# Designs tried in a protein design chat: miniprotein binders against a7ua95r516to809. Part 106

Target 1, 294 residues: a7ua95r516to809
Amino acid sequence: ASLSLLSISDLVPDLQFIFFWMSNAIEILYFIQQKSPAYMQTIELMDDKAGSKESLLSATISANEEAMTILEEVIMYTFQQCVYYITKTLYVVLPGLLDCNPFGTEPSSEQCRRAAGVCVCAVCVMPEAVRRVVSVFQTTSDLLQQYQVHSEIQSQMFAYLFFFTNVSLFNQLIDKGPARGWFQRSRVLQIQASVKILLDWAKGAGHNHLAQKFFAKFCSTVTILASPPQQLSQMSWKALCAEHPSLKPVQLHRILTQYQLMAELGPLPIWQPSSEDEAYIYRTVDLLESFENH
Below, E stands for the ipSAE of ESMFold2; O stands for the ipSAE of OpenDDE; V2 stands for 0.75 times the mean of E and O plus 0.25 times the DockQ between their complexes.

## First folded at step 8 (miniprotein)

Design bd19 (at its last look DockQ between E and O 0.92; V2 from the best seeds 0.72)
Fold by ESMFold2, look of step 8:
Structure bd19 (fold): chain B 294 residues (1-294), chain A 81 residues (1-81)
Amino acid sequence: as target 1 above (294 residues)
Amino acid sequence: SKVRITIEVEGPPEVAEILAQVIRWLAEEAGAEEVEVRVEDGRVTITITGLSKRMAKYLLQIIKYLAKKYGVKVTYEIEEK
């Protein structure tokens, strides 16, 4: 059907074969790397005459290096294909996080209490929008484990997926936030709660350090927007930059402008950029983040 | 269902032979029933028997990527058994 109907579950039947070939190439590369030192040690133990050993050694090293380079290209290509398909799914489901309500409604909370027991459903449920994002991350984790992908590659994949998630959420919040009412304090608190669910998943999955690193820009934005006006208005520009180093001057300036508008703190700017940052607060080209990791 | 893939690699002989060796390793590790590599008149032909149609599909995508990257021409045919 259409791309708007595709879920991660629809992609698994084909995606698993891309994971298979990636894992296959990784295992071969690892085997060759182990073999190459042993072969080198054997050649060096030979008593060579007049350069015959050096000629054989050079040819053997060159052939192994070229084969390993090709395997690295296979791994890189298949990794990029996995990321391509997974991020296609993430792109569809991520916007829903900005519109969902993790605090639930009275009738839903009452029904959950009766079905699941008193305490678990009385406080909070995972919104469908958050569940869809978690499902993408969990399915990816399950595939990586199913094919026993090396931990370094697993970390790189989640680093990119978290990077992609951060860019998508940040750009949509900045770009569409005014029109969608996402800068209203009640909505920011809902967004903050939804992001906490994602961060809790990442921590439980062993990716806490990656999530802390790659969600920093979006989390900083939400933290600022969730701050009480009395507290935030007493913080200087310098202090805010120090607490939120992930935000570029133009980004911080835009967030504070929206905050001041929604908190109705008057027309005069409260936060004065430092002289060195003044040159950067109007660089609109730096406002939105690039999806390219470069 | 399992397939037979015949892959022909045309290009610089050193590159074509190393690519063929890597493709052979990938297919053998994947559990192919038979992998045959022939070098004739500077052309390298790889025949892989016993991969599923889906495994073969994505292997061919990898091979097409490598062909573009390393400046060789690749043609192939798939026979369903």
Scores: ipSAE 0.759, ipTM 0.942, lowest interface PAE 0.6, mean pLDDT 83
Fold by OpenDDE base, look of step 8:
Parts: C-alpha cells; structure tokens; sequence
Structure bd19 (fold): chain B 294 residues (1-294), chain A 81 residues (1-81)
C-alpha cells in the first residue's frame, strides 16, 4: 500500500500486538526486579554444602541479570517498532496541517469513537487535517493506556513523537513555506490556530510540558511570522534571539529574511546579526533540523 | 486458531538457556497453555502451545531479533491446530 493511504487505524491491529509484548516484557522485568531479593534470601538460607551455596548464588544472580538484559532488549525493540509505525502515519498526515484552514467549515468525516451518534467533543469539531494528526496521538495514547504501559515509557514515546512532529513541520515550513505562501500573514494565522488546537489537545491529554518543550522551535517560527510588520520591525536581532532561544542564528536569519521579502520591507539595520552571530548565520547545514539528534 | 510452536536454539548453553527462560516467561504471560523446555547436547528446544497464530507471529519476530543480537541460531516450526 502506498504510504499516502496508510492510516493509523490500519496499523492498530499490528500495533496492538507490539504494545502487548512490550507491556508483558515490562511486567516480567518488574517482577524479576522485585523478586530477586527474595530468591537470594532463599538461597542464603540453604545449607552450605561445601561452597555450593556461593556458587549457586553467583549463578542465580548472573542468570537474573542476563535475563533482565534480554527483557530490556525486548522492550527497546518493541518500543522502536511502535515509533517506526506511528511516525510513518505522522509523516503522511502532517503536511495537511500546514495547508489547513481551521476557520473554514469543513465537515467532520470521522465518527467519534466515544459516541454512537453526533459527537460534539473537541476532536469532532476539529478541522479534518488537525483531527487526523490528533487521531494518531490519541490512538497512541489509547493503546498505551489499554496495555497499561509504564508512565516513563509513555512519556518517552510522546517526547519522541512531538520531537518528530516539530522537526517535520519546521523543516517543511522553512523549506517549502516561501513557495507555498505559508509565510503570508493570513496563512500563518491559520497555521497558528491549527497548532494551538494540537497544543490544547496535548494539554488536555496531560502532555503540556512535553508539548511546550518539543514544539518550541516551530511555535517560535510561527509566532515571528504572525507578528505584524510594525511590531516586528521594532525588535532588534538581540531581542529576537532572547525571545526565541530555540532558534539557531541561521534559522532566525532565514525567517527574518523571508519575512522581509514577504512584507516588502526595505533593509532593516535593527535585524542585523551581532558580530558574534555573523559567522553562524551562514551555516546552512544547521538551517534544517535533523531527526537523528533524538 | 491456536498454534503449536517448536523453537530450537543453538549456541552457547548459558545464552541459550537464559533465552529459553525469557521466551517461556513471555509465552506464559501471553496465555500459553503449555511451555516445555528441553536441553539436550547444547541445543535448547522450546515447545509452546495455546497461542493464537497472530500472537505467535510477533513472538517469533522478537525471538529472531534476539537471536541476531546474541549471535545464536534459532529455528522454528509452527503447527496449526
């Protein structure tokens, strides 16, 4: 099936089994960790027949450690598989978020899983493009809860998914934004509204801190682009750097340059990079974000 | 449909036995009806009954990953009941 047709719903049956095995491995690991002291005590209480007790204890400790290591590998493997499949679905739906007009009346095509009838829940009233993205995250959350996955693993998974989403959206906006007209104020406001809906969902789902952290770069970019020319033209390079610390100098410079072109502003000396940043604004290798850094 | 899985692990006895133990635990937690482990001449044979075909498929993927990671040879047979 072409990647373009892959929905998160299509992957749920396979994901369920991966989550099942991940959860089971975690439970077994936890069980061994809790019972290991009791096993050691049991061996210590056995009659010491000619040093056999120490050898048995050592062998048991070693075997338990090795078993725990193997279980950790299972957990890591299953985690990676989940992330792999989920990010594939995100890759398909994320571009739609940038093209979405949340102020338009788009009919909700998807029935709410929570209601047999017309649902007016926050997800059902979302624009279709936003709902598709939220659906991936919600499905992930539901699966994690269904299989009672440890909270730390849940946090790690959402951290990575938000990271991936931020990188994807940021790179697309920087690379394709000028050509697609996404730097136009009206379009930026649409993007800002769409992202706000996503962030509100994340807040409601208990992931507010993670969302704020990992979406910082994309949100900063959108905030700058959404600023009126009269306001933004009064902000110095240093002030913008301070206000948006998630942006590298090369990224901020690119955003401001494209903003200047879009707004038909003349040269703005106030946006001139500092002498310290001047060398960095030409590092085009740092312009786009990498997926490998997480 | 429920399946019977026979897994053979060839490698260092210490690694093979521990791997077999982990597989046993995973299978038991998955609701296997019976798990048998036999150790003969450095070969470990694990027989699992009562898992669904789909569940067994993913277990085997995990086992293959582990086999590669630990450098042991794993073979398996699946019989449908």
Amino acid sequence: as target 1 above (294 residues)
Amino acid sequence: SKVRITIEVEGPPEVAEILAQVIRWLAEEAGAEEVEVRVEDGRVTITITGLSKRMAKYLLQIIKYLAKKYGVKVTYEIEEK
Scores: ipSAE 0.541, ipTM 0.861, lowest interface PAE 0.8, mean pLDDT 89
ESMFold2 (binder alone), look of step 8: mean pLDDT 83; pTM 0.798

Design bd2 (at its last look DockQ between E and O 0.91; V2 from the best seeds 0.72)
Fold by ESMFold2, look of step 8:
Parts: C-alpha cells; structure tokens; sequence
Structure bd2 (fold): chain B 294 residues (1-294), chain A 81 residues (1-81)
C-alpha cells in the first residue's frame, strides 16, 4: 500500500515537469551559445571607437557569461532532482534482483517457445523483480525522449543510473551475500541471468557502451563467482587482476575467499596475491564502493 | 488551469536583474502568454501569465533554489486566471 508511492509510475506526474524545465533550460543555453557571436558582431558594426567598443564587448560578454552560468546551475539542479527521485525508486527495487529466480517461472509459455523456435524456455518474458528495475530505466528513457532531451544529457543521466545500480548491487552482494546465501553457485547463476536481462535492455536502448563501463565491477564479480572451479583454480592472481581490472585487491580477495568457501576447495588459499598487492588485500576501507561518482 | 505568477526579487541589483532575465527566458520558452519585468528601487518584479499551475509550481522551486544560491530574497504569489 505505502510502497506504491515509491514506484516510478507513481512519480511520473511530478517528474515530467522537472524533466520539462531541465529540457527548457538546455534549449535556452544552446540558443544563447549560438547567438552570442552574432550579438558581438552587431556591436562592432554600431561603433568604430576602439576604446568604447572594447568596453561594450567586455560588458556584453560578462553579462552573457553570468546568465549562462545561471542556466547551467538550473540544468544541474533539475538534473539532480530527476536523478534523486529516479534513484529513490531504483534503490527500492534493486535488491529484488539478488533474490529473484529468473528461471523460476513455469516453462509453459507458448510465446517463449515460439519466439525461440524449438527451444524450451524456463523464463517467460521477464521476472517481476527484473521488470521493476527495467521499468525504471524504460520510464526514464521515455521521459527523456518525450521532452527531447539532448543525447549528451541522456547519456550523462544513464551513466549515473548505471553507476548507481552497479554500486548498489555490488555493495549488497559483498555486505549481505554471506548471510543471504548469494555466493552459492545456483544463486550466482540466477543473478547472472537477471543481470543479462538488464544488459540486453541497455544494449537495445543504445546504451551498451555505458552499461559495459559502469556495470564492470558487478559483472566481474558475478563472472568470477560463476566460473567452474577447474577453470578458476588454474588462473593466477595476476591473471585474475588482468581480466578484472575494475576490482580492487581487497574486493578480489574477498570474492575469491567466498568462492573457495562455497566451492569447498579446502582451507589453504589457492590464489596468492602479488607482492605489490599484499598491502592492499586487507584495506577494509576500500571494500565497499561509494555512491559518490569518482 | 492557467495561472498568473508575481515574483519579487530583492537583493544586489546586478544579481537580481540577471536572475530576472533568466527567469524571463525560461518562462518565454515555456510558452507563457505574457512575461513582464519591472525594476524599481532595487526591487525586481516578474509577472508571468499563462503557465499551468503544475508548471508554475516547479518553476518556483527552481527560482527558490537560485535565490538561496545567489543570496537574494524571493517572494511570490499565484493567482488563478
């Protein structure tokens, strides 16, 4: 009942006006940037006195710069408000991805079978937990398109949303994974399938590059955890660092420790950190990611 | 329905006038029927006619943010047409 106020669809009636004003400010800023040179040229034609003309040009440039600075502040404020409300809904729905079973829907869907030809699919369309996350992304995309927001701003918004998603999922997995059983292989495979659905959405929406960049840490984590023991145990620490550069030494060490425990590979550490990394594998301050972008 | 917004900006004249210019641009590009800016004795009054109540609400939120950011005092009234 009360959680319905946190859905993205419940926020759209108000969000649309914030998107409107953001788009409006962007259009004005673009217009001023295109017209500023012409205004300066007009001043040159009106007066040939070098000293007076230079003074007028300087004052005109300063006034335009101040107004443009204020417009940039409007754009930043409205962008932050959009992101704030969108990430509030996203924060509520993201944990469900770690708990859901994308294979758990009864494999009786005729649409799934027909779309794949002879394939018998255990997943029908989209699990509810994944659908809720996708709906936040899709609604955001729809609003950006409705108000014709410039593609650069659209990319910046999705870059932040994907960054937020990655940090949220990674931190939840690392922090709560042991207690929730999320490091068990069957759960990791379910999580991997759910993330693939998100990545497929991002690719279809034209954001593949952003998703690859900003999901790298969580995807690397899931890839390692999903690896067969025969393959992973043959990889050195250096090889794992090279394949997964998004993971800090403390993060990789924690992931491998949990993997070894869950795969029952014995008590002796299999992966020996390089001498350079030995100082960093116990830096617990670096274990979880910050929601601030850096 | 459409509303009339009267916004009064008090503060350093250069700041108040530039803010009023930006607010005018925002309202004009949003399709306001009329935008009037009056400058009297260090006070700037902006009257915007023809925005919907919901558009006006969020414009005023932007203006309040700018007022705090740039150290000016803003008061406003909203009237139904």
Amino acid sequence: as target 1 above (294 residues)
Amino acid sequence: SKVRITIEVEGPPEVAEILAQVIRWLAEEAGAEEVEVRVEDGRVTITITGLSRRMAKYLLEIIKYLAEKYGVKVTYEIEEK
Scores: ipSAE 0.777, ipTM 0.947, lowest interface PAE 0.6, mean pLDDT 83
Fold by OpenDDE base, look of step 8:
Structure bd2 (fold): chain B 294 residues (1-294), chain A 81 residues (1-81)
Amino acid sequence: as target 1 above (294 residues)
Amino acid sequence: SKVRITIEVEGPPEVAEILAQVIRWLAEEAGAEEVEVRVEDGRVTITITGLSRRMAKYLLEIIKYLAEKYGVKVTYEIEEK
């Protein structure tokens, strides 16, 4: 099946089983961890027949440790499989977020239309492109809750998904933005509004801190591009670096250069990189974000 | 449909037995009706009954992953009931 046709709904049946096994493995691991002291005590209370007790205790401890190690591997494997499938669906829907116009009147989601009334829930009033992205995250949240996955694992999963989303959106904006007209103020404002809807959802879902942390780079980029020329032209390179610490010098320089071209501004000495940053602005390898650094 | 799964693990006895125990626990938590483990001459045979075909499929993928990681040989048969 072409990647373009893959929806999160199509993967739910398979994801359910992966989440099931992940949750079960976690429960078993905790069970062993909690019972291990009791088992040791029971062995310690046994009659010390000629060295057999110490050997049995050692063997039991070793077996439990190995079993826990195997369970940790199961948890890690199932976690990775979940992330793999979910990120594939994100990859398909994320480009739509950059192209959508959230200020347009789009019809309510089909899912809420089927429930015998106009649902005015926050998801139903979202633009379709935003709703598709939110649906991936919401489905993930629902599955995690359904299978009562430990909160730490939930946090790790959302951290990675937000990281992936930020990298994907940032790289697309930097690479394709000029050619697609995404650096135009009107388009930037649309992108900003779309991202705000996503961030509001994340806040409502209890992931505000993670979203703010992992979307910082993309949000900083959008904030700079959304700034009026009169305001941005008064900000020095050092001030912009300080206000947007998530951006590398090479990234900030690229954004400002493209902004200058788009706004038909002449060379601005105030945006000239510091002597300390001058060597870094030419490191094109650092321009795009890597998916491997997380 | 419920399936009967027979899993054979060949490898170092210590690894095979521990793997069998973990598989037993996973199967029991999944609602297996019966789990039997037999150990003969360094071969561990696990028989699981009462799982759905879909649950069994993903369990087998997990087992395959573990087998590759721990360097043990795993074979399996699935019978539909």
Scores: ipSAE 0.524, ipTM 0.855, lowest interface PAE 0.9, mean pLDDT 89
ESMFold2 (binder alone), look of step 8: mean pLDDT 83; pTM 0.801

Design bd3 (at its last look DockQ between E and O 0.94; V2 from the best seeds 0.73)
Fold by ESMFold2, look of step 8:
Structure bd3 (fold): chain B 294 residues (1-294), chain A 81 residues (1-81)
Amino acid sequence: as target 1 above (294 residues)
Amino acid sequence: SKVRITIEVEGPPEVAEILAQVIRWLAEEAGAEEVEVRVEDGRVTITITGLSRRMAKYLLQIIKYLAEKYGVKVTYEIEEK
C-alpha cells in the first residue's frame, strides 16, 4: 500500500477495480454452483458404458471442485486486498476519535461547508474526527452496493473493519493513554460520546449486531473508565469480570489501576483479583490485542 | 485504453489447465472481446483482448497470486490494441 493514498477518496479509483474482480469472481462461483447439479444430470443421461460414464462423472466433479476452489482463493485474495487498503486509511483517522471533543464546536467537512446553509445528512453534522472514520465505512458500504456484493461478504468485510477499529482504538488507549491524558475522566466522557456517535451510525447502516460484537472490548474499557467512583468502588472484581467478559485479567487490572490513579482513590488496591486471576494480571504479553486475532 | 495480454503458464499440466479455465471465465465475465487458450508441449498460453489497461493490471495481480499459490511459473506481455 502507498502512504500517498491514505485518504479513502484517493483510494476509490484503485479500489473500484479490486471490488470489480472480487464481485466478478463471486458471480462466477455462484453460477458454477447452481449449474453443477444440472451438468451432472446431463452426464447421467449420456448413453455410454458403465465404466466410461462413471469415469466422465468423476472427472467432471473433480474439475468443477478444483475450479471452485481456485475461485474461492481469488475471492479471498481480492477481499484481503480491499481490506488492506481500507484499513490503511482507517488506521490514520482512528486516533482522532481519542482526541476529539464532540461537545465543542467542530467544523464540517470541506464539502459540507461549500454546500453552505443547512446540511441534513448524518455525516455532515458529525464532529470532524468522527466524520473521517464514518466516511471510510460509508465509502466501503457504497462500493459494496455499487458492485452488488453479496450480503454475506458485506457482513464479513464490516466484521473485519469493526474488529480492526476495536483493536486499534483499544491498543492506543492502553498503550498511549497515560502519556496522552486519555484516562482523565473528562477526556473519557468525551471519548464515550464520540464512540456513541459512531455506534449510532453503525446501527442506522444496518450493522448494529456486528458493531456490538466487535467493539465490545473498547466499549467495556470506556464504560469502566466513565463510571462514577462511588458506583465503581462498590463493585467486586468478580462482578466486573462478569459485566465485562471481553476484557482479559491483565487488561481489566490495568484499566482499574489507571482509574484508581485518575480518580485519586489512594494507593491501596480497591479491587482484589480472584486467586485464579492473580496469575494473569501481570502477563504483559496479553495486554495489547493482535490485529491478527479475530 | 484497451490492451491485449498474453500469459504463459508453465507447470503441472492439470494445474495449469484448470488455472487457465478460471482465468478464461474471469476475463469472459469481465467483458473481454476475445479470450484464447492454447496448450502446446506442456505450456498453456492465454491471450485476452479488450480489457482496459487498469482492469488488466489487477487481473495480472490476481494471476501472479495464483501462480505462487499453486506452484506454477507465469510470464506475461501487454500490448496496446
Scores: ipSAE 0.773, ipTM 0.949, lowest interface PAE 0.6, mean pLDDT 83
Fold by OpenDDE base, look of step 8:
Structure bd3 (fold): chain B 294 residues (1-294), chain A 81 residues (1-81)
Amino acid sequence: as target 1 above (294 residues)
Amino acid sequence: SKVRITIEVEGPPEVAEILAQVIRWLAEEAGAEEVEVRVEDGRVTITITGLSRRMAKYLLQIIKYLAEKYGVKVTYEIEEK
């Protein structure tokens, strides 16, 4: 099946089983961890027949440790499988977020239309492109809750998904933005509004801190591009670096250069990189974000 | 449909037995009706009954991953009931 046809709904049946096994493995691991002291005490209370007790205790401890190690591997494997499938669906829907116009009147989601007529819930009033992205995250949240996955694992999963989303959106904006007209103020404002809807959802879902942290780079880029020329032209390179610490010098330089071209501004000495940053602005290898650094 | 799964693990006894125990726990938590473990001459045989075909499929994927990681040979048969 072409990647273009893959929806999160199509993967739910398979994801359910992966989440099931992940949750079960976690429960078993906690069970062993909690019972291990009791088992040791029972062995300690046994009659010490000629060194057999120490050997049995050692063997039991070793076996439990090995079993826990195997369970941790199961948890890690199932976690990775979940992330793999979910990120595939994100990869398909994320480009739509950059192209959508959130200020347009779009019809409510089909899901809410079927149940009770016109639903005015926050998800139903979202633009379709935003709703598709939110649906991936919401489905993930629902599955995690359904299978009562430990909160730490939930946090790790959302951290990675937000990281992936930020990298994907940032790289697309930097690489394709000029050619697609995404650096135009009107388009930037649309992108900003779309991202705000996503961030509001994340806040409502209890992931505000993670979203703010992992979307910082993309949000900074959008904020700079959304700034009026009169305002941005008064900000020095150092001030922009300080206000947007998530951006590398090479990234900030690229954004400002493209902004200058788009706004038909002449060379601005105030945006000239510092002597300290001058060597870094030419490191094109650092321009795009890597998916491997997380 | 419920399936009967027979899993054979060949490898160091210590690793095979521990792996078998973990598989037993996973199967029991999944609602298996019966789990039998037999140890003979360095071969561990696990028989699981009462799981759905879909649950069994994913369990086997997990087992395959573990087998590759720990360097043990795993074979399995699935019978539909």
Scores: ipSAE 0.549, ipTM 0.860, lowest interface PAE 0.9, mean pLDDT 89
ESMFold2 (binder alone), look of step 8: mean pLDDT 83; pTM 0.800

Design bd4 (at its last look DockQ between E and O 0.95; V2 from the best seeds 0.71)
Fold by OpenDDE base, look of step 8:
Structure bd4 (fold): chain B 294 residues (1-294), chain A 81 residues (1-81)
Amino acid sequence: as target 1 above (294 residues)
Amino acid sequence: SKVRITIEVEGPPEIAEILAQVIRWLAEEAGAEEVEVRVEDGRVTITITGLSKRMAKYLLQIIKYLAEKYGVKVTYEIEEK
C-alpha cells in the first residue's frame, strides 16, 4: 500500500494489540518487582535442610532477574513497534502542515459531523491539515490511556513523537522552504498559526513542557522568519544566538541568509557571525537535523 | 475465532524455562483459557488455548523476537478451533 494512503485509523487495529502486549508486560514486570521481596522472605522462613535453602533462594533470585530482563525486552520491542507505525503516519501528514492556510474557512471534521451535528470542539474547528496531525497524537494518547500505560512510558512516547515532528518540519522548512515560498511573511504567519494550534493541543493534553522543549528549534525558526524586517535588522548575530539557543550557528546563518534574500535586504553587517562562530557556519553537515540523535 | 498454539523452545534449559514462564504469564494476562508447560529432554513445549487469532499473532511476533535475541530455536503451530 502506498505510504500516501496510510492513515492512523487504518493502523489502530494493529496498534491496539501492540499496546495491549506492552501494557501487559509492564503490569507483569511491576507485579514481579512488588512480590519478589515477599517471595524471598517466604523462602527464608523455610526450614534450612542442609544448604538447600540458600541454593533455592539463589536460583529464585536469578530466575526472577532473568524473567524481568525478558519482560523489559518485550516492553522495549513493543514500544519500538508503536513508534515505528505512528511515525510512518506522521511522515505522511506533516508536509500538509506547512502548506495549509489556517485562516481559510474549512468545514468541520467528518467525525464530529456524524455523531452530533455541528461540533464546536477545538479539534473540529481546526484546519484539515492540522487536524490530521493532531489526530495522530490524539489517537496515540487515547490508546495509551485505554491500555493504562505507565506515565513514564507515555512521556517517552510523546517525547520521541515531538522530536520526530520537529526534525521533520525543520528539515523540510530549511531544505524546501525557499523554493516553496514558505519564507514569505504571509506563509510564515500561516505556519506559525498552525504550529500554535498544535502546541495548544499539546498543552491541553498535558504535554506542554515536552512540546516546548522538542519544538524549540522549529518554533525559533518560524519566529525569526515571522519577524518584520525593521525589527530583525536591528538584532545582532549575538542577540539572535542568545534568543534562539536551540539553533546551531550554521542553521541561524542559513535562516538569516534566506530571509535577507526574501526581504531583498542588502548585506547586514550586524548579522555577521562572531569570530568564534565563523568556523561553524560552514559546517553544512550540521545544517539539517538527524533522526538518530534521540 | 479462538486458537490453540503449541510452542516448542529448544535451547539451554535455563533460558528455555524462563522464556516459557514469561510466555505463560503473557498468555494468562491475555485471557488464555489454559496454558500448559512441559519440559522433556531439554525441550520446552508450551500449549496455549483460548486466545483470539489476532492476539496469538502478535504474541508469536514477540516470541520470535525473543528467540532471535536469546539465540534459542522456537517453532510453533496454530490450530483454529
Scores: ipSAE 0.490, ipTM 0.838, lowest interface PAE 1.0, mean pLDDT 89
Fold by ESMFold2, look of step 8:
Structure bd4 (fold): chain B 294 residues (1-294), chain A 81 residues (1-81)
Amino acid sequence: as target 1 above (294 residues)
Amino acid sequence: SKVRITIEVEGPPEIAEILAQVIRWLAEEAGAEEVEVRVEDGRVTITITGLSKRMAKYLLQIIKYLAEKYGVKVTYEIEEK
């Protein structure tokens, strides 16, 4: 019903036209940029009257610059529209990653394999919740490739999608994790396995550097939570900060508190915050991440 | 289905004409069958023939955004062929 209307596959018929207009505007902009030097050279060669030549040249430069500015605005608008619709789909599907059991996905894999002909692929064998997220990323990649969008713009789009994914998953885990039981050891290991599937997709798609950069906070959180108690209890606050620089003191403190509760550990002297960090571990305003760029 | 779009831009002549030129480029590169721009006293009329209905829908959304951004008034009519 209404959940089906939010899937990426339902949006593709309209998204493809937004991607088309974005790519169309990019192509025109780059054509004008290449033509502008040649056009400027032609104007400079027309007449040896300095006053007429300079006046015409100035007016031509201004008109070209205004047209290119408008094209850049078209590109920005269409890019924002693409990201808006894609992230609305991601927002709906991302929480399922925290609830899924990647080790119990045989029914979904069997359903995919039962389709007419043989369909055995990485998407078909992954848990449904992970598949929904990967499908959003894969569909985005396919549209960008289909319309031959410039690689710099492709990178910016995936940078934002990975940023959005990281913020959404981190905030959900921190905010809802205690009530949902997501800090239990078995759940953390399931979450870690699900995230690994996403990271493997990103690596295979040529976005490994972006994924490493923009998933850092969520991945650090899961890495700490997945660590064996004997290993983690031997790591000082200072060492944890050094290995996980993406985590704010309040965030690291919250993660260690939840770990301590689940591992049934008492207070550990080795996890005492540094003198500098002591002032920040209770700043709850800094606990959750913003979806807005800084 | 293919449509014909008639777009009227009212505003400062310099910006209306440059907007019309950009809209012309977008439509021509998209494969419109015909694009006609008529410039009159502070008013620019753009007629685009041969875009699909959905192509035209999203082009018009772009044009409305630009109109708001650059402070011009835009009206349009869509005719199915």
Scores: ipSAE 0.781, ipTM 0.949, lowest interface PAE 0.6, mean pLDDT 83
ESMFold2 (binder alone), look of step 8: mean pLDDT 83; pTM 0.803

